# Designs tried in a protein design chat: VH-VL binders against Prolyl 3-hydroxylase 1 (P3H1). Part 6

Target 1, 115 residues: Prolyl 3-hydroxylase 1 (P3H1), of Gallus gallus (Chicken) (q6jhu8r557to671)
Amino acid sequence: SHLVCRTAIDEKQEGRSDNSHEVHVDNCILNAEALVCVKEPPAYTFRDYSAILYLNGDFEGGAFYFTELDAKTQTAEVQPQCGRAVGFSSGSENPHGVKAVTKGQRCAIALWFTL

## First folded at step 1 (VH-VL)

Design o6 (framework fv_ogalvibart)
Fold by ESMFold2-Fast, scan of step 1:
Structure o6 (fold): chain C 115 residues (1-115), chain A 123 residues (1-123), chain B 107 residues (1-107)
Amino acid sequence: as target 1 above (115 residues)
Amino acid sequence: QVQLVESGGGVVQPGRSLRLSCAASGFTFSSYGMHWVRQAPGKGLEWVAVISYDGSNKYYADSVTGRFTISRDNSKNTLYLQMNSLRAEDTAVYYCARESYEYWSGHYGMDVWGQGTLVTVSS
Amino acid sequence: DIQMTQSPSTLSASVGDRVTITCRASQSISSWLAWFQQKPGKAPKLLIYKASSLESGVPSRFSGSGSGTEFTLTISSLQPDDFATYYCQQYNSYPYTFGQGTKVEIK
């Protein structure tokens, strides 16, 4: 498990305007141009299931979103809410990213499981 | 405090073996991929090997493939490098490093390094 | 293997100078590039990750830019603590590879 807190100030200081976290897949290396996701290090290839638990909801931006393998075509977006958990398979069917936080602070816990 | 400490370096004859250790503290060792990186005296950095968080995946530089073995013991928070068939060109300071690959943390790459342990291969 | 080439190999600079170091990859590495600082007798220290993201605790005078095959590390106003050797490193694919290093020395 991993606690992550991001603020709008952090995003600006790091030059991040579009994404807090770039589109990726949790258990393989995504090559969006080739539309493939390769299971090799440094990826944690044995992750089967991922979950994100939001610890607060009093911020703007920071939306969690899913894409096709091209890392551009958005397929779903999850609105952050205190106590909300988002679960998904860690593999290539769920490329995902997090949009930049534009106001306040977003805190979440990331969890990974091997089934 | 997050820390990595290497040990096991020393002077060894060509063709012999040596095992390096890297002791981790201050973080959840079992959650991170680990690397060995070396630096010959007066030279630049050379990547040696990587091991995944659970020890199931490993990759090696061509220069050490078949001779070096990376391993870890998560119950002891320790990373190892078994070096066999040592050659003069393996003489270097060996560093262990933690890799922050988790996109969720906002940090990528080798963010924590040990202070290194010197291995000298000479007759 | 992806070859990383730094320019210059050595540069002499004075406190207060703007210093620029370039790193070129033999093939595209997207943004998977890190910059490290190393002082004599010490381990490397991560400065920049993913080409342009400043590592926590690193002074804001350090910045990184670039993508694909050409990358730049800039120190906007060199301080005495900045005389060191700097390395770029690609982590797009195995084996990971480093540039040969750029030594930033006084004067």
Scores: ipSAE 0.014, ipTM 0.605, lowest interface PAE 7.8, mean pLDDT 85

Design s1 (framework fv_solitomab_arm2)
Fold by ESMFold2-Fast, scan of step 1:
Structure s1 (fold): chain C 115 residues (1-115), chain A 123 residues (1-123), chain B 106 residues (1-106)
Amino acid sequence: as target 1 above (115 residues)
Amino acid sequence: DVQLVQSGAEVKKPGASVKVSCKASGYTFTSYYMHWVRQAPGQGLEWIGYINPSGGSTNYADSVKGRFTITTDKSTSTAYMELSSLRSEDTATYYCARGPYYDFWSGYSFDYWGQGTTVTVSS
Amino acid sequence: DIVLTQSPATLSLSPGERATLSCRASQSVSYMNWYQQKPGKAPKRWIYDASNRATGVPARFSGSGSGTDYSLTINSLEAEDAATYYCQQYSSYPLTFGGGTKVEIK
């Protein structure tokens, strides 16, 4: 498990489509151009399930989002809320990223499970 | 109530193309993925692809990739599959099935299925 | 691809008996589902995410398992339960199904 806190970035960086976390898959190496995700190091291939638990809600931005394997087509978005959890399988069906924090500080716990 | 209604049976010659429709009703069409699954006579189920109606993004199984196209018409809430260069091995009942966006609240499964469209490839 | 192996291929039992259907995955999966299919009909979602009964599924059905080993149990078979049951993983693309277990009532 990991505690992750990120702070707001300035408006100029946000205008450049800066994200707090680039789109990735938790248990394989995503090649968005080839639409493939390869289970090899340095990825933690043994991860089966992922969860994010938000520890605060007094910030702006920082939304968690899912995409297709192309890492561009957004399929879902979860707004941060204190005590809110988002869970998902760690494989290629759930490429995901985190949008920029625009105000304040976002703190969350990231958890990974092996089933 | 959610309903998926597919077009009628097709008989095609080898090398031809077939296009099957799946008309959705009872929900917001762009809020769910539409998948296609086929079943050869007396055989099991095979996933062959999906489309996200919201953006039009698709993903196809290797067994049909290069011959298979899924499209949608949002104005009629209809998904289409087209399979070209038909072979006898493509003879199957083709089902559309609704899948979620990546939302763990509802689980990841096919909750509603079309009635199926039988495609026979015969010379 | 994740390969799902279902056993037995066919299960022939009398009304009132307990049926246990197995589904084993070639690698660990996070989401395992079961679909019921009767002859000439489309599959119906029966159990989703290992253990949740779909709406309208009788309480005699239960699903269990995690990782690579999953099962569907029917505690007391009824005539209407005669069908083929398919397991399906929704953890990794391409999505895959098991070969099915046909449940027959004597």
Scores: ipSAE 0.000, ipTM 0.555, lowest interface PAE 14.1, mean pLDDT 83

Design s2 (framework fv_solitomab_arm2)
Fold by ESMFold2-Fast, scan of step 1:
Formats: sequence, structure tokens, C-alpha cells
Structure s2 (fold): chain C 115 residues (1-115), chain A 121 residues (1-121), chain B 106 residues (1-106)
Amino acid sequence: as target 1 above (115 residues)
Amino acid sequence: DVQLVQSGAEVKKPGASVKVSCKASGYTFTSYYMHWVRQAPGQGLEWIGYINPSGGSTNYADSVKGRFTITTDKSTSTAYMELSSLRSEDTATYYCARVRGYSYGYYFDYWGQGTTVTVSS
Amino acid sequence: DIVLTQSPATLSLSPGERATLSCRASQSVSYMNWYQQKPGKAPKRWIYDASNRATGVPARFSGSGSGTDYSLTINSLEAEDAATYYCQQYSSYPLTFGGGTKVEIK
């Protein structure tokens, strides 16, 4: 597991205004133009399931969201809330990103599982 | 197969500028960050910056900030570093290295062969 | 900046012996990676995210650790393992490397 904390200052320093994490798939390399996701390095191809657990809710932005393989068409969004967990399969059915934190600090634990 | 091929060795005078290229092949160029790492003779590795070829965003180490620019040419899948106002302390082998980042892994998975830059009178 | 301290600076061992290389961070890190570098060559990915072997890395290599204390172990040294090994953190910018541990085969 990984503890991930991001602040609005971190986003600004790294030039991120739209996303903290660009749209990706957890176990393959997404090519959004070709609408394919290829299991190859450096992807962690052995991942089967993913989860993220929010540790706080006193920030703005930082929403977790899912898209189609085009990385543009949003299919779902999860608002951050202390203690909220988001679980999903790690494959090409769940391209996802994280919107930029616009105020405060977002802390979450990221977990990946192999069956 | 993935390859990062860098331009040849450079010898420069103090105060000059140097531009090094890193040509990528075997993958989608815009899907990976390109980082630059240098190594002075007999010394360890020092990270000096990155570029995201997709959006053009960059980040530079304080040791080179103000003198360092990373650019890309998407049509040729090539990343460039340019370091100006060269000092003797800039003598090093410069490596390009790629990172996917985010959930794919935060490590340098492929490296260029290196470009030796010598700054001398 | 996160400072990574590697020890020892040099390990001189015989084939078949166990090598343990240490990397200590000045503060807790999220991702610790290891690279193998042979003289005149670019570094190669070796261990990523503390304990995962990169493709092609022999099973005799293992990584472990969390927080500020990490190690790379070679269970039974082979001649081709002679190299300098660098740890590297990917927790915060600027990214930093340890000073390296040189492994020599007697």
C-alpha cells in the first residue's frame, strides 16, 4: 500500500490544473487515440483489483473519476469523503484519473491486489 | 523494443550552451514522461528535470534552474535538453530516462546510452 | 530534499556469498527503486517500489524495506553481479539518488 498526499501547492508547482493523476489504467498502457490498452512494461500487469481509501475530506477538488478508453468521456465520478473507499478492477474496463486539488490537502491510501 | 538513442559527445567552453537529443522508439512517445539525469566523472547520479511530452509541462532541479530547458519534437519522438552558461561543474554524462508515472510505476524503466558533455577551457 | 545514504560504499565478496546493501532516507518515502550500473554503461532498472524485480533480474536479488530503511540483498553472488547499485526515491521533487554501493567479486 501507498499513502498519497497532495496539496493545492503541489499541483501548482507541478503545473497541474486539471488532474493530479492523468487518465490511466492500472495494469496496462492506455493508448486513448487507438482505444486500446496493452499489457506491457512499465505497467504493473499483475494487478487485478485496485482500491483507494480517502483519509480526509477537508479539501476541494481531488475527485476520482472514470472514463471510456478515449480518456475523455467521463462515465462516473466519486466525491472525496473521509473513510470513503473506491474499489474497481485494474483492467481496461476502468480507465480513471484524479482531478486536481484546488484547496487544502488530499490524503489517500492506494491499494492493489493480485488474485 | 523500446530504445532511447542520444546524440554524441560534446566539448564546450565555459559560458557556452549545449543541446543534447534523445530519440525515442518502440512506444507511444506522448504517454511517458522523459527525465534527464546527469553523472559527473566518478560521481553518483543527479536528477535535473523532466518534461511531459503530451502537455509540454516541465520541472527542473534547482541546480540547473534558469539555465536549463527541456523540449520535445513529437513528429520525430525526440526530447532535447539545453543547458546554457556552462560551468566546469556541468561536466558529466547526461542520460535521458523515461517514466510512465501515476499508477503505472514511479521508476526509470529505460535509459538512453548517455551523452558525455565536457566543459573546459 | 530527501537525502539517501547508502552503506557500505564498497562490498568485496566471493562468488556464492550473500551481499546486503542498505539505503536510508532522511524522511519517509513512498517509492524506493534500485538501479544497477556497470562501468561505462547507463544504469538499468533493477528493483522498483521496494521489492519488485524488473524484467530479467535474477531471483537471487530481493528488495525490502519501508519508510526510511531499505535494503537490497543478493543471496548468492555471481561474477556478473559486480556493479554499482544506486537507490532512488520517487516520493518528492527533486528526485534523489543514494551515493551507490560498489559490489566487487574477489
Scores: ipSAE 0.013, ipTM 0.673, lowest interface PAE 7.9, mean pLDDT 87

Design s3 (framework fv_solitomab_arm2)
Fold by ESMFold2-Fast, scan of step 1:
Structure s3 (fold): chain C 115 residues (1-115), chain A 120 residues (1-120), chain B 106 residues (1-106)
Amino acid sequence: as target 1 above (115 residues)
Amino acid sequence: DVQLVQSGAEVKKPGASVKVSCKASGYTFTSYYMHWVRQAPGQGLEWIGYINPSGGSTNYADSVKGRFTITTDKSTSTAYMELSSLRSEDTATYYCARDRYPPGYYFDYWGQGTTVTVSS
Amino acid sequence: DIVLTQSPATLSLSPGERATLSCRASQSVSYMNWYQQKPGKAPKRWIYDASNRATGVPARFSGSGSGTDYSLTINSLEAEDAATYYCQQYSSYPLTFGGGTKVEIK
C-alpha cells in the first residue's frame, strides 16, 4: 500500500487544472491511441484488484474518474469522501484518473490485490 | 532494447533560447511519461518537468516555468524541451528520463545528457 | 516542496566494508527511489519504491525505510560501487532529489 497526497499548490505549479493523475490502467501499459492495454514490464501485471481509500474530505476537486480505453471518454466519476473506498478490477476495463485538486490537500491510500 | 538518444551540446549567449531533443526507441512512445532533469556542473539533480506523450499534459518546475516548454512528435517518437531567455544559472547537463505516471513512480531509462552552456 | 537530506555527503571506505547511506524527507513520502551516477554519465535507476533492486543491480545492494527515513546499504563494497547515489521522492510535485552521497573506494 501507498499513501498519496496531492495539493492545489501542486496543480497551480503545473499551470493547468485538468488532472491530478492522468488516465492509466493499473496492471498493463495503456496505449490510448491504439486502444489497447499491453501486459508487459514494467507494469505490475500481477495486480487483479485495486482500491483507493480516502483519508480526508476537506478539499475541493480531486474526483476519481473512469474512461474508455481512449483515455478521453469519461464513463463514471466518484466524489471523494473521508473514509470512502473505491474498488475496481485492475485491468483494461477500468482506465482511470484523478481530476485536479482545486483547494486544499487530497490524501488517499492506494491498495492492490492478487487473487 | 530501450534507448533515449539526445541531441548534441549547445553553447548559447544570455537571452537566447535552446531546444534539445530526446529520441525514444524500443518501446511504445505514448505509453510512458517523459521527464526532464538537469544538473549544473558539480551539483546535484533537479527535476524540471514532464510531458505525457499520449495526451500532451505537461508539468513544469517553478525554477523554469514561463520560459520552459516540453513538446513531442509522436511520428518520430521524439520529446523536445525548449528553454528561452537563457541565464548563466541554466548552464547544466539536461537529461530526458522515462517513467510511468501513475502508477509507475521511478525513472527507469535515461538519455545520455545534453550539455547546455550559457556564456557571454 | 519535499526536501530530502542525504548523509553523509561523502563516504570513503575500503573494499569489503559495509556502507550505509541515509535519506531523510521533510515529510512522509510513499515512493522513494535511488539512482547511481558515475562521473560524466547519466544516472541509473538503482532501487525503486524503497526496497526493490532494478534489473542488474548486485545483491549486495539493499534499500529500506518508510515514512521519512530511508537507507541504501552496500554490504560488501567493490571498486565498481564508487559513485554518487541520489535519493528521489515521487510522492508530490515538484519531484525532488537529495543532495547525493559520494561513495569513494580507498
Scores: ipSAE 0.000, ipTM 0.581, lowest interface PAE 13.9, mean pLDDT 82

Design s4 (framework fv_solitomab_arm2)
Fold by ESMFold2-Fast, scan of step 1:
Structure s4 (fold): chain C 115 residues (1-115), chain A 118 residues (1-118), chain B 106 residues (1-106)
Amino acid sequence: as target 1 above (115 residues)
Amino acid sequence: DVQLVQSGAEVKKPGASVKVSCKASGYTFTSYYMHWVRQAPGQGLEWIGYINPSGGSTNYADSVKGRFTITTDKSTSTAYMELSSLRSEDTATYYCARGYRDYYFDYWGQGTTVTVSS
Amino acid sequence: DIVLTQSPATLSLSPGERATLSCRASQSVSYMNWYQQKPGKAPKRWIYDASNRATGVPARFSGSGSGTDYSLTINSLEAEDAATYYCQQYSSYPLTFGGGTKVEIK
């Protein structure tokens, strides 16, 4: 597991205005132009399930979102809330990213499971 | 096999510009960030910037901001760095490095030595 | 900026000895990596995400730590391990490296 904290300052330093983390898949390498996700190194191909747990909700932005394999067509969005957990399969069915944090600090714990 | 192959050594005068290339092969070029890291002779490593080849977004270290540009040519899977208004303190070996999802650098180019001297 | 402080600057040890390299961050980090660099060569990914060995890295190398304190240990030094080792955080921009620890074999 990983504790990840992102602040509005960090997003400004990265020059991002719309996304905190680029859209990706947790257990394969996403090729959004070809609409495929390939299980190859350096991806953690053995991961089966992913979860993220929000530790706070007193920030602006930072929404977790899912897309199609094109990394553009949004299919779902989860608003941050202290204590909220989001669970999903680690494979190509759940490309996901995080919107930019525009105010405050977003802290979450990321967890991965192998069957 | 993943490879990052950089252009050859450059010798420049103060005030000139230098452009270094990094040709990627063996993977989907747009699926990974490309970073640039430099190392002055006998010194440590300094991150100077990245580009996301998919969208073209860039981020530059304050030490080079305003003089530094990173670009890509997706048709040739090549990343470029350009550093202008060169100073003696820009003398360094410049490395391109592939970034895996904002976690770590997995592959590095062989390096390009840039010497700034009068 | 997150400042990474590596100690010692130089370790001079005999073959078979244990080496422990320290990397301390000025604030808590979540992604700490280590790179091995030999003279005239590009750095190589060595340990990633605190404790994972990269492909081809001998089992005598191990990484550990969390928060602000990280270490790289070589249980039994071999001649081929002579190199400078850099820690690097990938938690926030700008990305930063430690000053390096040079491992020398006597």
Scores: ipSAE 0.050, ipTM 0.728, lowest interface PAE 6.5, mean pLDDT 85

Design s5 (framework fv_solitomab_arm2)
Fold by ESMFold2-Fast, scan of step 1:
Structure s5 (fold): chain C 115 residues (1-115), chain A 121 residues (1-121), chain B 106 residues (1-106)
Amino acid sequence: as target 1 above (115 residues)
Amino acid sequence: DVQLVQSGAEVKKPGASVKVSCKASGYTFTSYYMHWVRQAPGQGLEWIGYINPSGGSTNYADSVKGRFTITTDKSTSTAYMELSSLRSEDTATYYCARSGDYWEYGAFDIWGQGTTVTVSS
Amino acid sequence: DIVLTQSPATLSLSPGERATLSCRASQSVSYMNWYQQKPGKAPKRWIYDASNRATGVPARFSGSGSGTDYSLTINSLEAEDAATYYCQQYSSYPLTFGGGTKVEIK
């Protein structure tokens, strides 16, 4: 498991991108221009299921979102909430990213499972 | 407690081979990549390769390619590096290091203590 | 190969001062990490994915940046911060490290 914290101060002051995390797929390498996701190193091709657990809710922004394979067309968004978990399959059906934190600090734990 | 423990220091002659071990504990060995990074005395860090213990896939830096092999023994949760045809410029401290998530969270979150390999005539 | 250029090579500062370490990549990087290394010790993961502090890293440390330009800042330097700091990209193989910035206490 991995603990991830993002702060609004760092993003606003240092000119970070609008997204806290680039759009990606958890078990393959996404080529958004070609609209394919290839199972090759360094991707963890054995991942079957992913989960993100929010540890706090006293921040703004930082929403988890899903896209099509183009990494641009948003298909769903999950608003962060303390104790909320987002579960999804790790494959090419769920390209995802995290939007910028606009106020406060967002902390979450990421987990991956092999079935 | 997650830990990587490496074998002890080695002194080798030019042209010899060296094999260094890295024993993992406290986590599922096959769920993380294992990397090797070396550091010559007074110099910076150089990535030299990885193995994915789950599938056995490897990738080696050009500086060591053809002389370098990474292997694992899943039954003992141990990774090994072997470097052959040793040269004086291979004198370095060799570290194993674990990587979790390539995309989001970090590369080398746990490191071994290092193994000093000295190549001298 | 992606080349990471760290500057300055050495920073010599007094306790309480602000230190800013630069890491510039020869091409755009989507994943940048920082490691702290003290003499005779293995490196420690210090900042991962540009701005996340590793467990146990003091709040005075912050990482920032995107694309080709990244920095590590210590907002109020303490004696225990004397070390060499290395940036490292995890965007493409081969993985590469910067040459390091040595932080010294006067």
Scores: ipSAE 0.000, ipTM 0.566, lowest interface PAE 12.2, mean pLDDT 82

Design s6 (framework fv_solitomab_arm2)
Fold by ESMFold2-Fast, scan of step 1:
Structure s6 (fold): chain C 115 residues (1-115), chain A 122 residues (1-122), chain B 106 residues (1-106)
Amino acid sequence: as target 1 above (115 residues)
Amino acid sequence: DVQLVQSGAEVKKPGASVKVSCKASGYTFTSYYMHWVRQAPGQGLEWIGYINPSGGSTNYADSVKGRFTITTDKSTSTAYMELSSLRSEDTATYYCARVLRFLEWPYYFDYWGQGTTVTVSS
Amino acid sequence: DIVLTQSPATLSLSPGERATLSCRASQSVSYMNWYQQKPGKAPKRWIYDASNRATGVPARFSGSGSGTDYSLTINSLEAEDAATYYCQQYSSYPLTFGGGTKVEIK
């Protein structure tokens, strides 16, 4: 498990995306151009199930979202809320990212399970 | 196949600037930070900076800050480093190396370029 | 800055012997990685996040440690293991490397 906090950039630098998570898959390396996800290091290939638990809701932005393997076609979005948990399989079915936090600080715990 | 291919050796005079390229292939260029690490002859490894190709954000080591710029050309999947006001102490082999930039994964240099030797001599 | 101290600087052993390389950090580290470098070559990924072997790394290599004290162990040394091994922290910027341990085969 990991405690993760993302903070809004007060004076955002043009083109900067450091306060968001780019679309990825938790147990393989996503190549969105080739539409494949390869199980190799540095991926934790043994992860079967992922969960994220929001520790606060006093911020703006920071929405969790799922995409197709192209990392562009959004399939679902989850609104952050204190105490809310999002669970999903760790494999290529669930590419996901986190949108930028636009105000305040978003803190969450990421958890992974092996079956 | 993941490859990082760097430009050829450079010989420069003190006070000059040098620009080294690192052409990436075999992966999604914007999913990985590109770092630069140098190694003086017979010495160890020194991290000098990185760029996030997705947003263009950079971070530079204090040893090169003010003289060092990292840029990318996403259309060619190429990262560049430029070091100005060269000193004899900048003589080193310069390596590009990638790091997966997703927060939930361990961060380490998984693929390295072959290196570019930069010699600064009068 | 986090300072990484590797010891010994040089380790000379015979094939079949066990090698243990130490890396100590000046403060607690979350991510410790190891790289193998042979003369004239770029460094190569070896161990990541303390204990995970990179693809292609022989099973005789293992990494361990947490906090400030990390080690790389070669269970039974082979001739191709002659190289300099660098530890590297990814806990805070600037990123730093240890001074390296050179493993020599007699």
Scores: ipSAE 0.012, ipTM 0.645, lowest interface PAE 8.8, mean pLDDT 84

Design s7 (framework fv_solitomab_arm2)
Fold by ESMFold2-Fast, scan of step 1:
Structure s7 (fold): chain C 115 residues (1-115), chain A 119 residues (1-119), chain B 106 residues (1-106)
Amino acid sequence: as target 1 above (115 residues)
Amino acid sequence: DVQLVQSGAEVKKPGASVKVSCKASGYTFTRYTMHWVRQAPGQGLEWIGYINPSRGYTNYADSVKGRFTITTDKSTSTAYMELSSLRSEDTATYYCARGYEYWSGFDYWGQGTTVTVSS
Amino acid sequence: DIVLTQSPATLSLSPGERATLSCRASQSVSYMNWYQQKPGKAPKRWIYDASNRATGVPARFSGSGSGTDYSLTINSLEAEDAATYYCQQYSSYPLTFGGGTKVEIK
């Protein structure tokens, strides 16, 4: 498991991004222009299932979201809630990102499983 | 096959600027981050900055901040670094290196570009 | 900034011997990588995320560790392993490298 905390000022640490995490796929390299995801190094191709667990809810922003393979068309969004877990397959069916935290600090645990 | 090919050696005077290119091939340029790492003669590795080519986001090490700019040309899959107000302590081999935002380190490196700053 | 301290600075061993290289971080890190660099060449990613061998890295190499203490082990040195090995934390910006351990074969 991996604990990740993001604050409203994370863009200073990560650069100038509006997102806490850019859209990606957990077990392959997403080519959003070609609409494919290739299982190749350096991706962790052995990941089968992913989960994220929110540890707090006293922040604004930081929503977890899914997109089509184009990394632009949002298909779903999960609102943060203390104790809420989001589970999904690690493959190309679930490109996802995390929106910027606009107030406070967001803490979550990220987990990956092999079947 | 993934390759990062850098421009040739540069010799500059103190106070000048230098611009080094890194042409990527064999992968989707916008899916990975591009980092710059320098190494002074006989010394270790120093990370100096990165760019996310998809979004244009950059971050620079304090040692070069204010004098350092990283840019990309997505149409040619090329990253550039420009370092201004050159000093003798900027003499180093400069490497571009491919990163992935979610771990893995730098899996491919350019061959390096030697920048010599002398009067 | 996270400071990485590598020890020893130089390791001189005979073929077949075991080499253990240490990397200590000034604060806890979650992602530690190792790079091999030979003279006049660019570094090569050797171990990523503490314990995963990069493609083409011989099985005699292994990485381990967590938190602030990480190590790279070569269980039976070969002549081709002579190089400088750098650790790198990938947990927070600025990214930082250790000072390197030079492995020499006597």
Scores: ipSAE 0.000, ipTM 0.612, lowest interface PAE 10.6, mean pLDDT 82

Design s8 (framework fv_solitomab_arm2)
Fold by ESMFold2-Fast, scan of step 1:
Formats: sequence, structure tokens, C-alpha cells
Structure s8 (fold): chain C 115 residues (1-115), chain A 121 residues (1-121), chain B 106 residues (1-106)
Amino acid sequence: as target 1 above (115 residues)
Amino acid sequence: DVQLVQSGAEVKKPGASVKVSCKASGYTFTRYTMHWVRQAPGQGLEWIGYINPSRGYTNYADSVKGRFTITTDKSTSTAYMELSSLRSEDTATYYCARQGTIRYYYGMDVWGQGTTVTVSS
Amino acid sequence: DIVLTQSPATLSLSPGERATLSCRASQSVSYMNWYQQKPGKAPKRWIYDASNRATGVPARFSGSGSGTDYSLTINSLEAEDAATYYCQQYSSYPLTFGGGTKVEIK
């Protein structure tokens, strides 16, 4: 499990204008230009399923989103809500990122499962 | 010249299936996502799904999910949509439209001419 | 789903007048596009990413807006501009279109 809190102030300090987290895949290394995801270190290749649990909804921005392997073509977006959980397979079918927090603080727990 | 050319009009009975083709030319077929959008007579536009021809990834709108399949034939640069268990409310003009993958948010820049599907008994 | 509300539903103006078409989103949208559709024809991408004119679109057309409020402006209407204009968001799937604004010449 991993607890992550991001604030609008923190992201402004880091010079972020787009994303709190760049598009990636949880169990392989994404090469968006080649449209391939390679199961190799430092990725945790044994991960089968991922989940994100939002601990608050008291902020703006910070949306979770999925893309194609190109890391550009957005396929879905989940608006944060306190207590909302998002579950998905950890593999190359679910490249995902997190948009920048524009106001307030976003806190979430990330979980990974192996079958 | 970049073109998307669709198959001809279809008339179907309720409960039948329809398959519409969209043949691409003038560009590298696998570098663009192909969307399908429908429009009922006198109504607005409704997005119903897409396919990424490079990897075969698909996404379907809830309104058609379970009855709708998008496929491609890379050797002929053709996308297909198939809609089964047709209802009268599926009567519409169906459009294919391409979208760049690099700046996906620029939307659909090239559209097919449309295929009219009429569902009547 | 993100709901896009376009107003007015119909806009009837004379040549040379300024037309302003509104598109309001039910939640903040980062990417908004506009399409022009004439009767019996496929839509054409007209404005992309809020404010950029597609190739061949006359300079009298401009798009603006951010967040939940977007607009398409025709600063001096011509007869060939009679069409239905649809806004479309690309912030999330499913992709959604507004109900359209029909621009008519009097």
C-alpha cells in the first residue's frame, strides 16, 4: 500500500502544469513511442491488479485517467470522490496517469495485488 | 488525399445485425484511432466507440455495449462496425472518423460520408 | 458522463451580423472542439482545442473559453455559414457532443 498526498502548492513548486503523475503502466516499462510495454526491472512485473482509494474529495483537479499505449489517447477519466475506489488490471491494457491538483489537497492509497 | 469511404445504406428488421465498413486511404492506417459516431434522423451526434488499429484496443459507449463490435483489417486499411439485436432506436446515420494519437484532444479531423441504417418492421 | 449544453438551440441572423454560440459543460473540460454540419453532410472539424481554426476555416470564426464555458463566434455572418455547430469534449470517455446550435440566415 502507498499513501500519497499532493497539493496545488506542492505541484506549483515543482513546476507542474499538466500532471501529478505521468502516464505509466503498473507492471511494465511503457515505451509510448514504440507502443510497447516491457516487463523488466525496475517495474514490479508480478503485479496483476491495481486499486486507488481516494481519502478525500476536497480539491480540484487530480483526476485519474487511462490512455492507450501511446500515453496520449485518453480512454477514460475518473473524478475523485471521498471513499471512491478505482480498480483495474496492472498490465499494458491500462496505461494511466493523474492530472495536476489545481486547488486544495488530494490524498489517496494505492494498492497492488498478485494472484 | 486522405479519405474514409463507407459502405452503402442498409435496411434491417428488428433483431437483425448490420455490418458497416470504413475504408481508409491516403495515410498510415495504424497511426490513427478510428471512432464511430451515429446520428438519428433530425437529432444530434452520439459517440458510440473507437478502435486503435495498431493494437486492436476498443472502447464502446454504454448505449451499445454488449451489441456492438468494432474490428479492423490492416491489410485493406478497413475498419468495421457490427451492431446486433437491432432496435428501431438504432435507426441513424453512422459515421467513421479518424483521430490522431499524438494530440488526441484535437478531435476527429477526417470523417466518412456516413452510412444510413434503417431499422423497420 | 460530461453533459454539454449549447445555447441558443437556433440562431437566426442577417448577413454581416455577429453570431455567438455558447457551450457549457457540466464539469470542467480541458479540451473542447467544434464541428460544423450542413444538412445531409458529414460533420467537419471546425475549431480544435478551444481556439484553433482547422485548415480552410475562414478567419471570421473564432473559439474561446476554458473550464466549463466555451463559445464559438462568427464576427460577420455569411450565407455559407448556415449550418448546425456542435461542441465536443475530449476530457474523458465517453466522448460527448452538445445538442447543437442551428445558425440560420434571415
Scores: ipSAE 0.000, ipTM 0.544, lowest interface PAE 18.4, mean pLDDT 84

